# VHH binders against Fibroin light chain (FIBL), part 3

Target 1, 244 residues: Fibroin light chain (FIBL), of Bombyx mori (Silk moth) (p21828)
Amino acid sequence: SVTINQYSDNEIPRDIDDGKASSVISRAWDYVDDTDKSIAILNVQEILKDMASQGDYASQASAVAQTAGIIAHLSAGIPGDACAAANVINSYTDGVRSGNFAGFRQSLGPFFGHVGQNLNLINQLVINPGQLRYSVGPALGCAGGGRIYDFEAAWDAILASSDSSFLNEEYCIVKRLYNSRNSQSNNIAAYITAHLLPPVAQVFHQSAGSITDLLRGVGNGNDATGLVANAQRYIAQAASQVHV
Key: E = the ipSAE of ESMFold2; O = the ipSAE of ESMFold2 at other seeds; V2 = 0.75 times the mean of E and O plus 0.25 times the DockQ between their complexes.

## First folded at step 1 (VHH)

Design m11 (framework vhh_7mjh_2)
Fold by ESMFold2-Fast, scan of step 1:
Structure m11 (fold): chain B 244 residues (1-244), chain A 126 residues (1-126)
Amino acid sequence: as target 1 above (244 residues)
Amino acid sequence: EVQLVESGGGLVQPGGSLRLSCAASGFTFSSYAMSWVRQAPGKGLEWIGRIYKSGSTSYNPSLKSLVTISRDNSKNTLYLQMNSLRAEDTATYYCAREDYSIGDLPWSSYYYMDVWGQGTTVTVSS
């Protein structure tokens, strides 16, 4: 049993063995596409409940809205109906008032319903939107006739979407894998992204700054950083427990 | 025949607004995610944003304050609304259909653009 502590994004433990890192990333990918999101949902719910005990209601509502944004982002931003995000916010607020979070958990169903209908949709969000030009380039070249793109160019495109210290460690692992096994990949950016970060961790990492900035209004920025780091840490731990 | 045809490009004054359209034919438009991509003179391709079949959107963070993507499935049409245009927004704008490549390994699966329009040119100048 482990207590979820406040961690920086760079404090999430990594296994730097190529085969083991690949296995962890594969399991995290499979976990994201699984229909059973209950453990991750419950952890996010508990974090939100803890945060709701602090600050004023306006600041808490903002924090809840941003956390709903992470959940929507994790589920590819497809809530299933026009009111899904509003329902998550309202049901959480009602849960704080009533002490009953069953409605909040139920409101998360629409976010994850589309994961089952749209296989691998999460992969779209793992590749930072601003870096899609590299993924599009190789894929388009392969559709009309192959063109191999430079690994370094694809890596540089992803760098801006991730913590540089984390990327330096993962760079060596992914580059070694690419050189030894997949040097002919026609979508190098997608390959790097899939191997660099577990899809779940990548989605939370991309959202970290926005949540941290918004929660700073309620007090110590470390509390907001802790919320994001705890969510990422928990997701990484949950993914590592998935039996293959 | 699967086709995408962009329209609405032209000369715009700095600070102006413009709405681009993309007419789709030859496939079930409502079943696909659609993207907008641009290419400025002498530059590479820059992804603008995507709209999923549900109507949800995802944007390039550098451009999200400038653009809005929408769709009308009854007309098989994709839209890009642009506001507060600057000289640096001068580019050829493409609409694209997204497809999904399912690999045997989880990390080999990815989205890609399999059909592109011819592009429509936007020039921001006084």
Scores: ipSAE 0.000, ipTM 0.105, lowest interface PAE 20.1, mean pLDDT 51

Design n01 (framework vhh_nb_b201)
Fold by ESMFold2-Fast, scan of step 1:
Structure n01 (fold): chain B 244 residues (1-244), chain A 120 residues (1-120)
Amino acid sequence: as target 1 above (244 residues)
Amino acid sequence: QVQLQESGGGLVQAGGSLRLSCAASGRTFSSYAMGWYRQAPGKEREFVATISSGGSTYYADSVKGRFTISRDNAKNTVYLQMNSLKPEDTAVYYCAAEGWDYSEYLFDYWGQGTQVTVSS
């Protein structure tokens, strides 16, 4: 899929002076975080279990809860995933209200694809901290600034806008903020590599039939199996990259 | 809604060049990211290049250095300049316009496609 990046270029000033660096960086930081702030606090597993308790989907609730659990674990602490998780939740809620789950089915594939991209991003941070580049794949985003690779692009723009005189306290603050986030990402990558990635791959293999059955059972005629298969393939590819 | 129409495909010898165009109709063209995808016989559709509303470009590794994506918001058109064409570039090329919002996950609009054939 195509990535939308309309806000990163407009929100990050090109002309960053020593006296403005801290304020500009705080604003860029807040912009990315604020876009996903309310969504990031959502517990996908609990919300989906609550929704499933609303009646007709009880027989599929276990598969929904298991899928939500995987999504919640993969989304935990990874910037950009909150919007994708919220979209799955919103689509499920809309399906319950309307009796039409085509949107919910379609939301699953792209979301799993985004999860796979974030695993690739984390792997790149583990292997080459500070050398991460934009990765091609499914685009999820949130108002252009919700993706972690948008943040890296914005960060590069901030650094590139600094002139040769940008060697003061603000520069040290910039480096500290970058290193702090990079450290957090590396810690998350270590956790995912050790605890989530192999179980996630196994669960996807084991639950492929259940997910397919859920999509058909909720169905209103749309065939979403190709999207689910593509998402699973993307996650499997990401998993192979973080096997140490 | 947006409607997309590709043009510029055809037959070309290896090492040659082609320029694809994609004309869009509808409101808010300038706010969409625009992309090119291709599909060779027997293969899944693959990403080629994209350009953001702000002009940032991204390319698949297989086309980096050979292809250039650009847009003209005044003409509601996106272009793909293809240089140093190889037989493996043979495919149907599709134009796409994409957006995202909270009420609907990534939405997209696709053109009809245009055939590119590269012979040696």
Scores: ipSAE 0.000, ipTM 0.107, lowest interface PAE 20.4, mean pLDDT 50

Design n02 (framework vhh_nb_b201)
Fold by ESMFold2-Fast, scan of step 1:
Structure n02 (fold): chain B 244 residues (1-244), chain A 121 residues (1-121)
Amino acid sequence: as target 1 above (244 residues)
Amino acid sequence: QVQLQESGGGLVQAGGSLRLSCAASGFTFSDYAMGWYRQAPGKEREFVATIYSGGSTYYADSVKGRFTISRDNAKNTVYLQMNSLKPEDTAVYYCAKDLGYEDWSGSYDYWGQGTQVTVSS
C-alpha cells in the first residue's frame, strides 16, 4: 500500500541526482490530479517493483516494461493506447478459442507503436518534471468506451502461465480498475493486461535491458533520447519474433 | 562485503581478441544482473553489456556482434569475450553488480577496480 501526497508545481523536483529516479516518479504521480488513478498506479507500481525484485527473469522484465508504459500513458494522455491494448487482449482470446493467431500478431504493431510513444514521454517526464502539467491532458479512450471485453479469459491465461502470488495481487488491483466507471482506470487495466499476456510479455523480456538502461539513464540525469530510440527499436525487433 | 575483481586486460593489435573475467564475492551472485562498462581517458563511463540472472543479454550498439557476455554461477564469475577489437575499444573495463529493481535508483552500487584494454592500430 502507498500513501498519496499532494504536491504543487514548485514541489516537483526539476533535476535528477543519481539514486533519485523512483522518488521523482512517485512525486510526478502525485501531481496527476486524479486521486483514485494516482493511488491505483502507485499500488500497481509497488506490486510490479516487488515482482521484479523477487520474480523470475520474465516477471522482472515485464514489470520494468509495464511500469514505464503505464507512467507514460498516464502522463501524456496518449490517444488510442487503451484501444490498441484492448485489441491485443481480444485478438489473443479469439486466437485461443479458434487456434488462429494471425489477428493477434497483426494487433501487436499498433500496440507497440504506442509503447514507443510512451517511452519517449517518460524521458520528458523524469528529466523535466516541470512539464508534466502540459503532458497530462485528458486520457483519450476508445470511441466505444475503452472497456476490456475478454478480461477474465485473458487473466485466466496469465495466471495459468505463472504460480506467482504477486500476479494474484496485481489481478485484484487490475480487476478493480476494470470494474471502475472511470475510463482512465479502464484504460490502465487494459494496458497492464496486454503487457502480461504471455506472448507480449516475451517481447518485453527480450527488450528488458534497453528499458532498464532507459530508466537508469533518466535516474542519473542523462539525456535519454538515444536510450529511448534503442528501447523502441529493440521492442519492435522483439515483436517481429513473437510466436504462439 | 561485496568484492569484484577484473582480469584479462592487456595490449592487443586491431582485429585481435581478449577475454575479460570478473570474480565476484560477498553476495548471492546468481540473484543479480552483472554488467560491463568502460571508460576511455577524458570520457564518461560507457555501458558495454549486461547479463541478467536468467541468462538474457543486452549489448551496446557499438559492440553488438563483436562482444559476448556470459556468466558461470557455479564460479561466481562473469565474462566478456571481445573479438574484432578496434583502437576505439581502448579503455579501462569495469565489472558492475546491478542494484536490482528494489532501489530503482538508476545506478550501480558496486564496481571493480577495472582492467586496462589497449588496442593498437
Scores: ipSAE 0.000, ipTM 0.120, lowest interface PAE 18.2, mean pLDDT 65

Design n03 (framework vhh_nb_b201)
Fold by ESMFold2-Fast, scan of step 1:
Structure n03 (fold): chain B 244 residues (1-244), chain A 121 residues (1-121)
Amino acid sequence: as target 1 above (244 residues)
Amino acid sequence: QVQLQESGGGLVQAGGSLRLSCAASGSIFSSYAMGWYRQAPGKEREFVATITSGGSTYYADSVKGRFTISRDNAKNTVYLQMNSLKPEDTAVYYCAARYSGWRTPSEYDYWGQGTQVTVSS
């Protein structure tokens, strides 16, 4: 039910007027510092995953190609290797044919460095959360939503009881984005909170609810759903521009 | 553009109460989330409480049940009612505003100059 025609210009980057998901990603990239770009990479991976689950193959393949190209050129020292970009496109094509996108996600690894490792951890926690569940026992008092301090205590307990350094980095990036003066950074944080953290929160007894409530704390006068909905709309607009 | 000015700080005995006020000027106050932070001598600024434009409130664990944040949009003012004050509440208290609308291309954070609260044992 979400299309670009249902939104105002000030909810999305101007470049989306060109009808390209990659232009939204490129615009978001321009608004964040190098640390926050790791979160944009996570958003890119989620957009590509969502697109891969849809039916419009030609538009999705084009957006994948453009997105891989953008990621390759983000900083000095990241190779603009045409072969690596081609591998991403080919792996996506193979995923569409086979219904198995594991190879596609693996092909993104060289572009994401430690962020790719963090995504592997998150994926493991979603499909096999046992490893992280053992970290939450010491943090029993951290259950309950709307409490910033409780969420920080929960993350501290996780760090103390297990090697969760990858999740701590993601938490720090989300918190930095929440504290930013940039609406695109806040949209990225809200997207990550809405799409990535809730599955993990089942392991953390609602720790993600505290971050969601914190983001909601800067809302526009409506119930807490508004900011998360706006972030979801932002991503859905990007997906709809690629016919997904 | 938003400017914030705190008032209501002072010296109070343990177990007493104070009400802090923060007056906002410049922008449409009702579209901003408002908050209070504090900084004790030699410490970093820490979160105390926030209230959204819609009236939802969130508190640090150390002040839950003792402090209440509220706002008056007609007066462009946010308040912090502090009850059952303890010596460890001694700090400079800062008012902060965050843009709460998602229909503009920019986000802003504003801070007041602070007001001193001293709680004697």
Scores: ipSAE 0.000, ipTM 0.103, lowest interface PAE 20.3, mean pLDDT 50

Design n04 (framework vhh_nb_b201; at its last look DockQ between E and O 0.01; V2 from the best seeds 0.00; counts 0 for: pae O 19.6 > 2, placed apart)
Fold by ESMFold2, look of step 2:
Structure n04 (fold): chain B 244 residues (1-244), chain A 122 residues (1-122)
Amino acid sequence: as target 1 above (244 residues)
Amino acid sequence: QVQLQESGGGLVQAGGSLRLSCAASGFTFSSYGMGWYRQAPGKEREFVATISYGGSTYYADSVKGRFTISRDNAKNTVYLQMNSLKPEDTAVYYCAAGTYVYISESHEYDYWGQGTQVTVSS
């Protein structure tokens, strides 16, 4: 049926919650004001909404996991660092070059622990919105804040693992975030890159259901403390099963 | 109180070598990226080399293959080994520390040293 909403874009209604990945991430994004996003972040948001609307589980799982990580970073008033992400990126690419993945395996615990800390920030978005400017993103305290890593080698591995047109488009935008002089943008670039490394992506593939539940709770304005704990548990369980 | 103290500068003949040291205190050294910059009289300060907390190194084209940056976290010290020195290398050399490592051709560091003079004679 033709309505005023079809002919007027001045007041666009919220997506309804139908439980599908696309509506879940769209409604979670509503809690982040557009004035808190760079143009590059808005472009990533659009790619992830498109990925979430695909019919395959892998695209949906990737969109959900990346959305959770990005919203978590945007929920910190004071940026953390990218040290855990940079370490997993560099140790993975070193493993690819050398055939020795011991360093990569050692990097996974700190990385997924840090992901879990970021998930706590998502809950703060809904239960303590007035205090977000004082929240501090998780930081391991490494030299350089984790902004130097093997970006191109990592993306070579990511793109070689998939023929997805979304990943090719995402690479271009994430490279803009990587080259930004803004530390929040750099941190987001590192976490997206780390999330998409093939063995790391498998962890999120396996835990995406719990992350979807978390984002759905957030999108509905619910205190998601239990959902964060559940997502952290599923991520930890999946991470313990990583093969390289 | 953060302190960066350069040493090892001096006068050397062209083709010679020098090793600069930068001793750091007042911050968690292993968590910072370190870099070397130089400034010749009448010129802008220019990038020489940087080393991330994880050991990744980057060099200016003019010094690549001749200079090596390294760090010793046990001694809170960063080094610049300068080989095959040329008169064009004459400058005051500055040590820098920061959470932002050189990612583009322009970058900011949190702390700077006082500098050490390197003079390369023909």
Scores: ipSAE 0.000, ipTM 0.119, lowest interface PAE 17.7, mean pLDDT 81
Fold by ESMFold2 at other seeds, look of step 2:
Structure n04 (fold): chain B 244 residues (1-244), chain A 122 residues (1-122)
Amino acid sequence: as target 1 above (244 residues)
Amino acid sequence: QVQLQESGGGLVQAGGSLRLSCAASGFTFSSYGMGWYRQAPGKEREFVATISYGGSTYYADSVKGRFTISRDNAKNTVYLQMNSLKPEDTAVYYCAAGTYVYISESHEYDYWGQGTQVTVSS
């Protein structure tokens, strides 16, 4: 079921019929209600719900795109790794320090391929829920599984790009995920951090409509194979236009 | 249009080796996981091996240590090196492509090849 009881008895349940990103996100989170989540992941969930309720597109787009990725990371029975995200993070921060972004540009294909693989997991929650316990999350392969990267430098760049109070609060919580001994928490921290790097965030800003359509389709219990393919296509198109 | 073309099947004596190839076209190969499945007469299709877009590999217990899956992104090709072949390995081998790696056969990949016959004589 959806989260209609989160409102007072005398309020219209905006979650269901609002049409805003907040209701889409709330329905999407229902698919992973059964998963064990750390308190840090629950706190990220609440930040993203608050961001989704804002009136501006950028906050809604960021909340939708982050939610999709986190749900995907929570859905696989065996965690993958964070290597694609760590490569994007390290190559971006190296580019900021050196002025040379060639490594960052090269890291984008594998990262967005990783994102696309995670989007398929979201659809599988609906069409093959009993089989995901046998799946392995996406893995690129690297030393340490992508746990160690330039976390602080990345967040310096993220926070410098915006004065949003949501990002400041999110930084504190994602830092706890980064410092966790739990590999799933580490993977989610890397994903969120990579996702919010300014040029990467632009990709998701441009493709958020298609990701919203995907989450809405999945939230309605429908096979969303076509919506996944569409979101992957829009992400690839937006990624091809990245300039640094 | 998406195409998966298997090759390299044939007849081989027990203890021998074969290398299967699957040439792919019509999609961004480097962003897809690839797998091999097989089907013997009268049996259900079963998982053999899979390789993620990043090169992580997974094998069915029955082939672990004998078969090796690999990929060449420059040639858009996935391979299955089969060593120490047994008559029980006789089957039609199918190449599959999907955006996710699955250990279990209970999932279908997005695309499938037509298959190549492998026959192992005793």
Scores: ipSAE 0.000, ipTM 0.258, lowest interface PAE 12.4, mean pLDDT 82
Fold by ESMFold2-Fast, scan of step 1:
Structure n04 (fold): chain B 244 residues (1-244), chain A 122 residues (1-122)
Amino acid sequence: as target 1 above (244 residues)
Amino acid sequence: QVQLQESGGGLVQAGGSLRLSCAASGFTFSSYGMGWYRQAPGKEREFVATISYGGSTYYADSVKGRFTISRDNAKNTVYLQMNSLKPEDTAVYYCAAGTYVYISESHEYDYWGQGTQVTVSS
């Protein structure tokens, strides 16, 4: 007999797109009973309602909601994401300040290790999302005695890398998450910020083909273990060649 | 000659407000993170608020929504606006400067001020 929460090809994106990702995350989220995670999602949804009431930003509201939902789910499900993200942000801003990015490159290994865990969670989501095990992500300023990351310096670099109005609105949302009294919202802010740092975003863009092939293969009922390993290796190789 | 000079402390009634200032000299202020810590009688020094060189802020849960940290790089000064003060806020408040900021380890900062007394009466 078929597992009730087993996904078909139509429920797992062949390519990463907002509509399909949203439907997958929505179903998976129904099985996550955590008030902190729910509060984080509600905060994002309320901000997006305000944005949607403004003519110039209405068309971006859906994309922002879907992106925030995916990141919230992944951050909540994978212990260490926020800590590894904070370390990447700190080492990046250190590099901008000093002109030396050796420490930044060294921080990418642990971060991409957590990305590998995210790919494993996607594989679990395809097989049986109702059995997904999760934990709250770590607090901000972890690893290294509670050093806080420089949110504003990081976002100055992110916004300087693109003229996209989407990034300006994402900044507003992520800043509210960062300033939140909810620790999970703070953790999500770190994850989103690290992901959008220009060198990090470039690595994921370079890895997009491998990640798309993984999702396509899983959606077609193929064994995903080799594809996960290949995607992880490709991300690691791309990371070793990051230029800032 | 590095100096951090706190001012603005004093005696205030519960529910009142105070603004602390910390004037810095002898280093490149705009490149440093700044923090506020406090020490009540018989207690260890505890974190209150911090602001990075880029302007990012973080607050202890006990002061979130009541205190606001800010900086003015043109004046080499960091501020702590304290609203809705409680008797539990009574302490000596210290200004700190460092290349980085920390939410739990005070001894990682490079420079410290001498402190300013804040007393909140019930």
Scores: ipSAE 0.336, ipTM 0.729, lowest interface PAE 3.1, mean pLDDT 67
ESMFold2 (binder alone), look of step 2: mean pLDDT 85; pTM 0.865
ESMFold2, look of step 5: ipSAE 0.000; ipTM 0.224
ESMFold2 (binder alone), look of step 5: mean pLDDT 85; pTM 0.867
ESMFold2 at other seeds, look of step 5: ipSAE 0.000; ipTM 0.106

Design n05 (framework vhh_nb_b201)
Fold by ESMFold2-Fast, scan of step 1:
Structure n05 (fold): chain B 244 residues (1-244), chain A 123 residues (1-123)
Amino acid sequence: as target 1 above (244 residues)
Amino acid sequence: QVQLQESGGGLVQAGGSLRLSCAASGRTFSDYAMGWYRQAPGKEREFVATITWGGSTYYADSVKGRFTISRDNAKNTVYLQMNSLKPEDTAVYYCAASPSLEELYFRGEYDYWGQGTQVTVSS
């Protein structure tokens, strides 16, 4: 279990609107330096692995993703020599892992010396991180066929398995796996690792038998329609394993 | 930029313990995930354990509960505490570093790795 102490300068906290939070997170990640983004994403992804063993990681993962996105957003437009987004995110993930948020709170002072805004959002994050929510994000789309780096949207999509947009975007990942046509499990694992974030890759690895079976036997045109239906069923099953 | 040097290997009796150390040189240590791999004679190299910059740990099933990986970022050092050693733990142990947990954990590929240290467990 993770607990956070009440902030001394509390005001009435407000909940984050799901649609707005998702949009802000997606845009904020576009402004973070690739190196800092990679380190922050790696730490967040590994926190998710740690949380998985606790049973209620989906809600906590959502809170961590929202926190990372908000910090990245607040860092956008800060002079490069003063940017501290990755440090604050890493302090927060350390707090989630250890249950001790003193370091995170200490990191906020220097950070807000540059920002000067959105203190109510930070108070919400510290007081009620587990209450934050966001809806399915668009980051898993098939456009460009490129690597998926947007952790928040990928995680949000998994959590919102009832959303048809989520199913379409996850189908695109399966379609890319199919187009690679590697029938060897090591090649499939390598593709998943290269193109999916570790929490998403973990879900697929847990269902490796199902995805391997899906990819086998689809070497001809007769399987195309069946592949779409089977991919949707597989993705729904995989997503359900991380909902609880 | 990163060079790795292992130490702490040796001969130990079954049921004994050893602590391996990996000293890293370079300015990027804190930005890297660190791991331990081992290779027994006539076998392929196998994953043992990894630790991220933030301290998250992952273990191979064969060592889970017996081995503990840790790091000291101030000293640029990663450790592997090996308890309840068995003859089948006999191998050359290698330290590895990568900016990507994915490379260390899933691919077995690494940007940097050490020269290895021999661990021999006698029955």
Scores: ipSAE 0.000, ipTM 0.111, lowest interface PAE 19.9, mean pLDDT 50

Design n06 (framework vhh_nb_b201)
Fold by ESMFold2-Fast, scan of step 1:
Structure n06 (fold): chain B 244 residues (1-244), chain A 124 residues (1-124)
Amino acid sequence: as target 1 above (244 residues)
Amino acid sequence: QVQLQESGGGLVQAGGSLRLSCAASGLTFSSYAMGWYRQAPGKEREFVATISSGGYTYYADSVKGRFTISRDNAKNTVYLQMNSLKPEDTAVYYCARGLYYDSSGYPHDAFDIWGQGTQVTVSS
């Protein structure tokens, strides 16, 4: 669990030069408990392996969208991965607004294929950490027209579908960091990693089986309304595990 | 080329102690997280402990309070001090290097370079 009230805008990033993503992400990790960091890394790694190995494996829409956002920011500078992640995020946004998740389901295949490559990108961070971490996030780094406000539109849709005030306050902080002079997508990625990753990873891991059954139902032509309701419940559950 | 070599394994009686060493060569040792994993016969490889470049330590629940991980950057060596050993600790112990490259970094469970292992046998 992450305690958001202990992190002010002035503390993130702490003494970091513009564009130094490695230090930004490293310092963001320092703001969470060591136990939460270990759990988050283990759970995200397991989820990534499962998604990559199953080809057509699916998870709850909000969890997949949030995971795609985190992966895209961490793998920024690799256009294929950023574009696949942006497509999942934008398709989720469209699904929340329209109640139709067909496009979201269609985006999952390419995304899972790229997640398999992202497992190799963790190895590449050792070889070229600057290149991967100093790049613009999914909204601006995606070949084919991804922009920062596309990511923010997806975040707005996630918050609009949630009963949790915690995520609304967190989005405002992230948006203020982005809009401040000399703030970059690296600050947003670092903040999201610090504040969202631990509870999202834990809830995602615990829910994988039930979410798969729901998405199979939607794939077979069943009503997508239940998917939206469950996404809202998942977001609220993740938020409830973080002390504000 | 980067290489990890474990040593210090052996046979010990339940309740005893053992210290494992892992010597690293061909890398900037102080910049990487280092960890220990173990594999018992017929089981999958299990996480034991990790230590970050900054010296922060993390342990599996099964070894907390009994095992201590430490590092000596001047000697490019990571250690695992094992106390109050149990028969259930019998396994081949592997040393591994973490993938994250950052001197301010946190340890990972994503490891790319592994040693050949050292056998630890705890008799009941």
Scores: ipSAE 0.000, ipTM 0.106, lowest interface PAE 19.9, mean pLDDT 50

Design n07 (framework vhh_nb_b201)
Fold by ESMFold2-Fast, scan of step 1:
Structure n07 (fold): chain B 244 residues (1-244), chain A 122 residues (1-122)
Amino acid sequence: as target 1 above (244 residues)
Amino acid sequence: QVQLQESGGGLVQAGGSLRLSCAASGFTFSRYAMGWYRQAPGKEREFVATITSGGDTYYADSVKGRFTISRDNAKNTVYLQMNSLKPEDTAVYYCAKEGYDILTGYSPFDYWGQGTQVTVSS
């Protein structure tokens, strides 16, 4: 089975086996360990608390849209339906009170594929002009009203948006990518260029391309294996150069 | 390169059953969630059912208890068993391969099949 919190922000795999690095393990909600699930739940609770503290309809609609986005990111491979995000929020609230999240998990799938349409509709009708920002950094493409709660929630959201997963060794690499994007206004290439020795930065740019583009392409099975292995190697080298 | 081919639609009486099939090629089938959507004349395309790569299934409330989605990874095929059909189920049914955009967190559809017509007579 796989666990998500095997590596800290300070741990980067130095010796990555190419054969192992090219393999991707599918991750479903059930494979997330209890700590990661608790962190995701806490982030949703914080958004619901923010909703309760807001005094106007536009702010409440924005918070609902953001909550729907985060919840959708926690589900893998399941398209959303055109229903209101309230169903997901109600199922989550009921799960917190009852300790039974089966209904909540079932509600996640139907909304994922249509989250964008629902968020755009809500934004156009209630929040105009502005882009909605999920409770995950600029990496998820929503800007304007978003909140960033923590790295673990962002990691879960990123993994949930992919119908593929990473080897455990890739966990630290994705953490470094997320941290770089946050510190550099979503520009990991600028971070690598600014903070690494020129030879390492050059190798990264020439061989791996944009790590953001690579992550967008994750889930293409065998088509992505070489790019994944190369990205892992160069990011690990880049991270080690920054640390020492 | 990705191709989805639906079959199994037709005309059926209310209360009847149909089984739809979707043959997939051009991608690693076992890694992706697959789903069924439908579109009635003059209406938006709506979700019907999905099955994850891990085998978890989810259904629209309108079809729960009547429809069953399943997959055969060895045959690269996803199925929709439709029981207790109602006139309201009349639509073109589409097979879809769901993809993710990690940057936006949406599950956009990478590819759609051509669709198969289901007509339920009253």
Scores: ipSAE 0.000, ipTM 0.111, lowest interface PAE 18.6, mean pLDDT 49

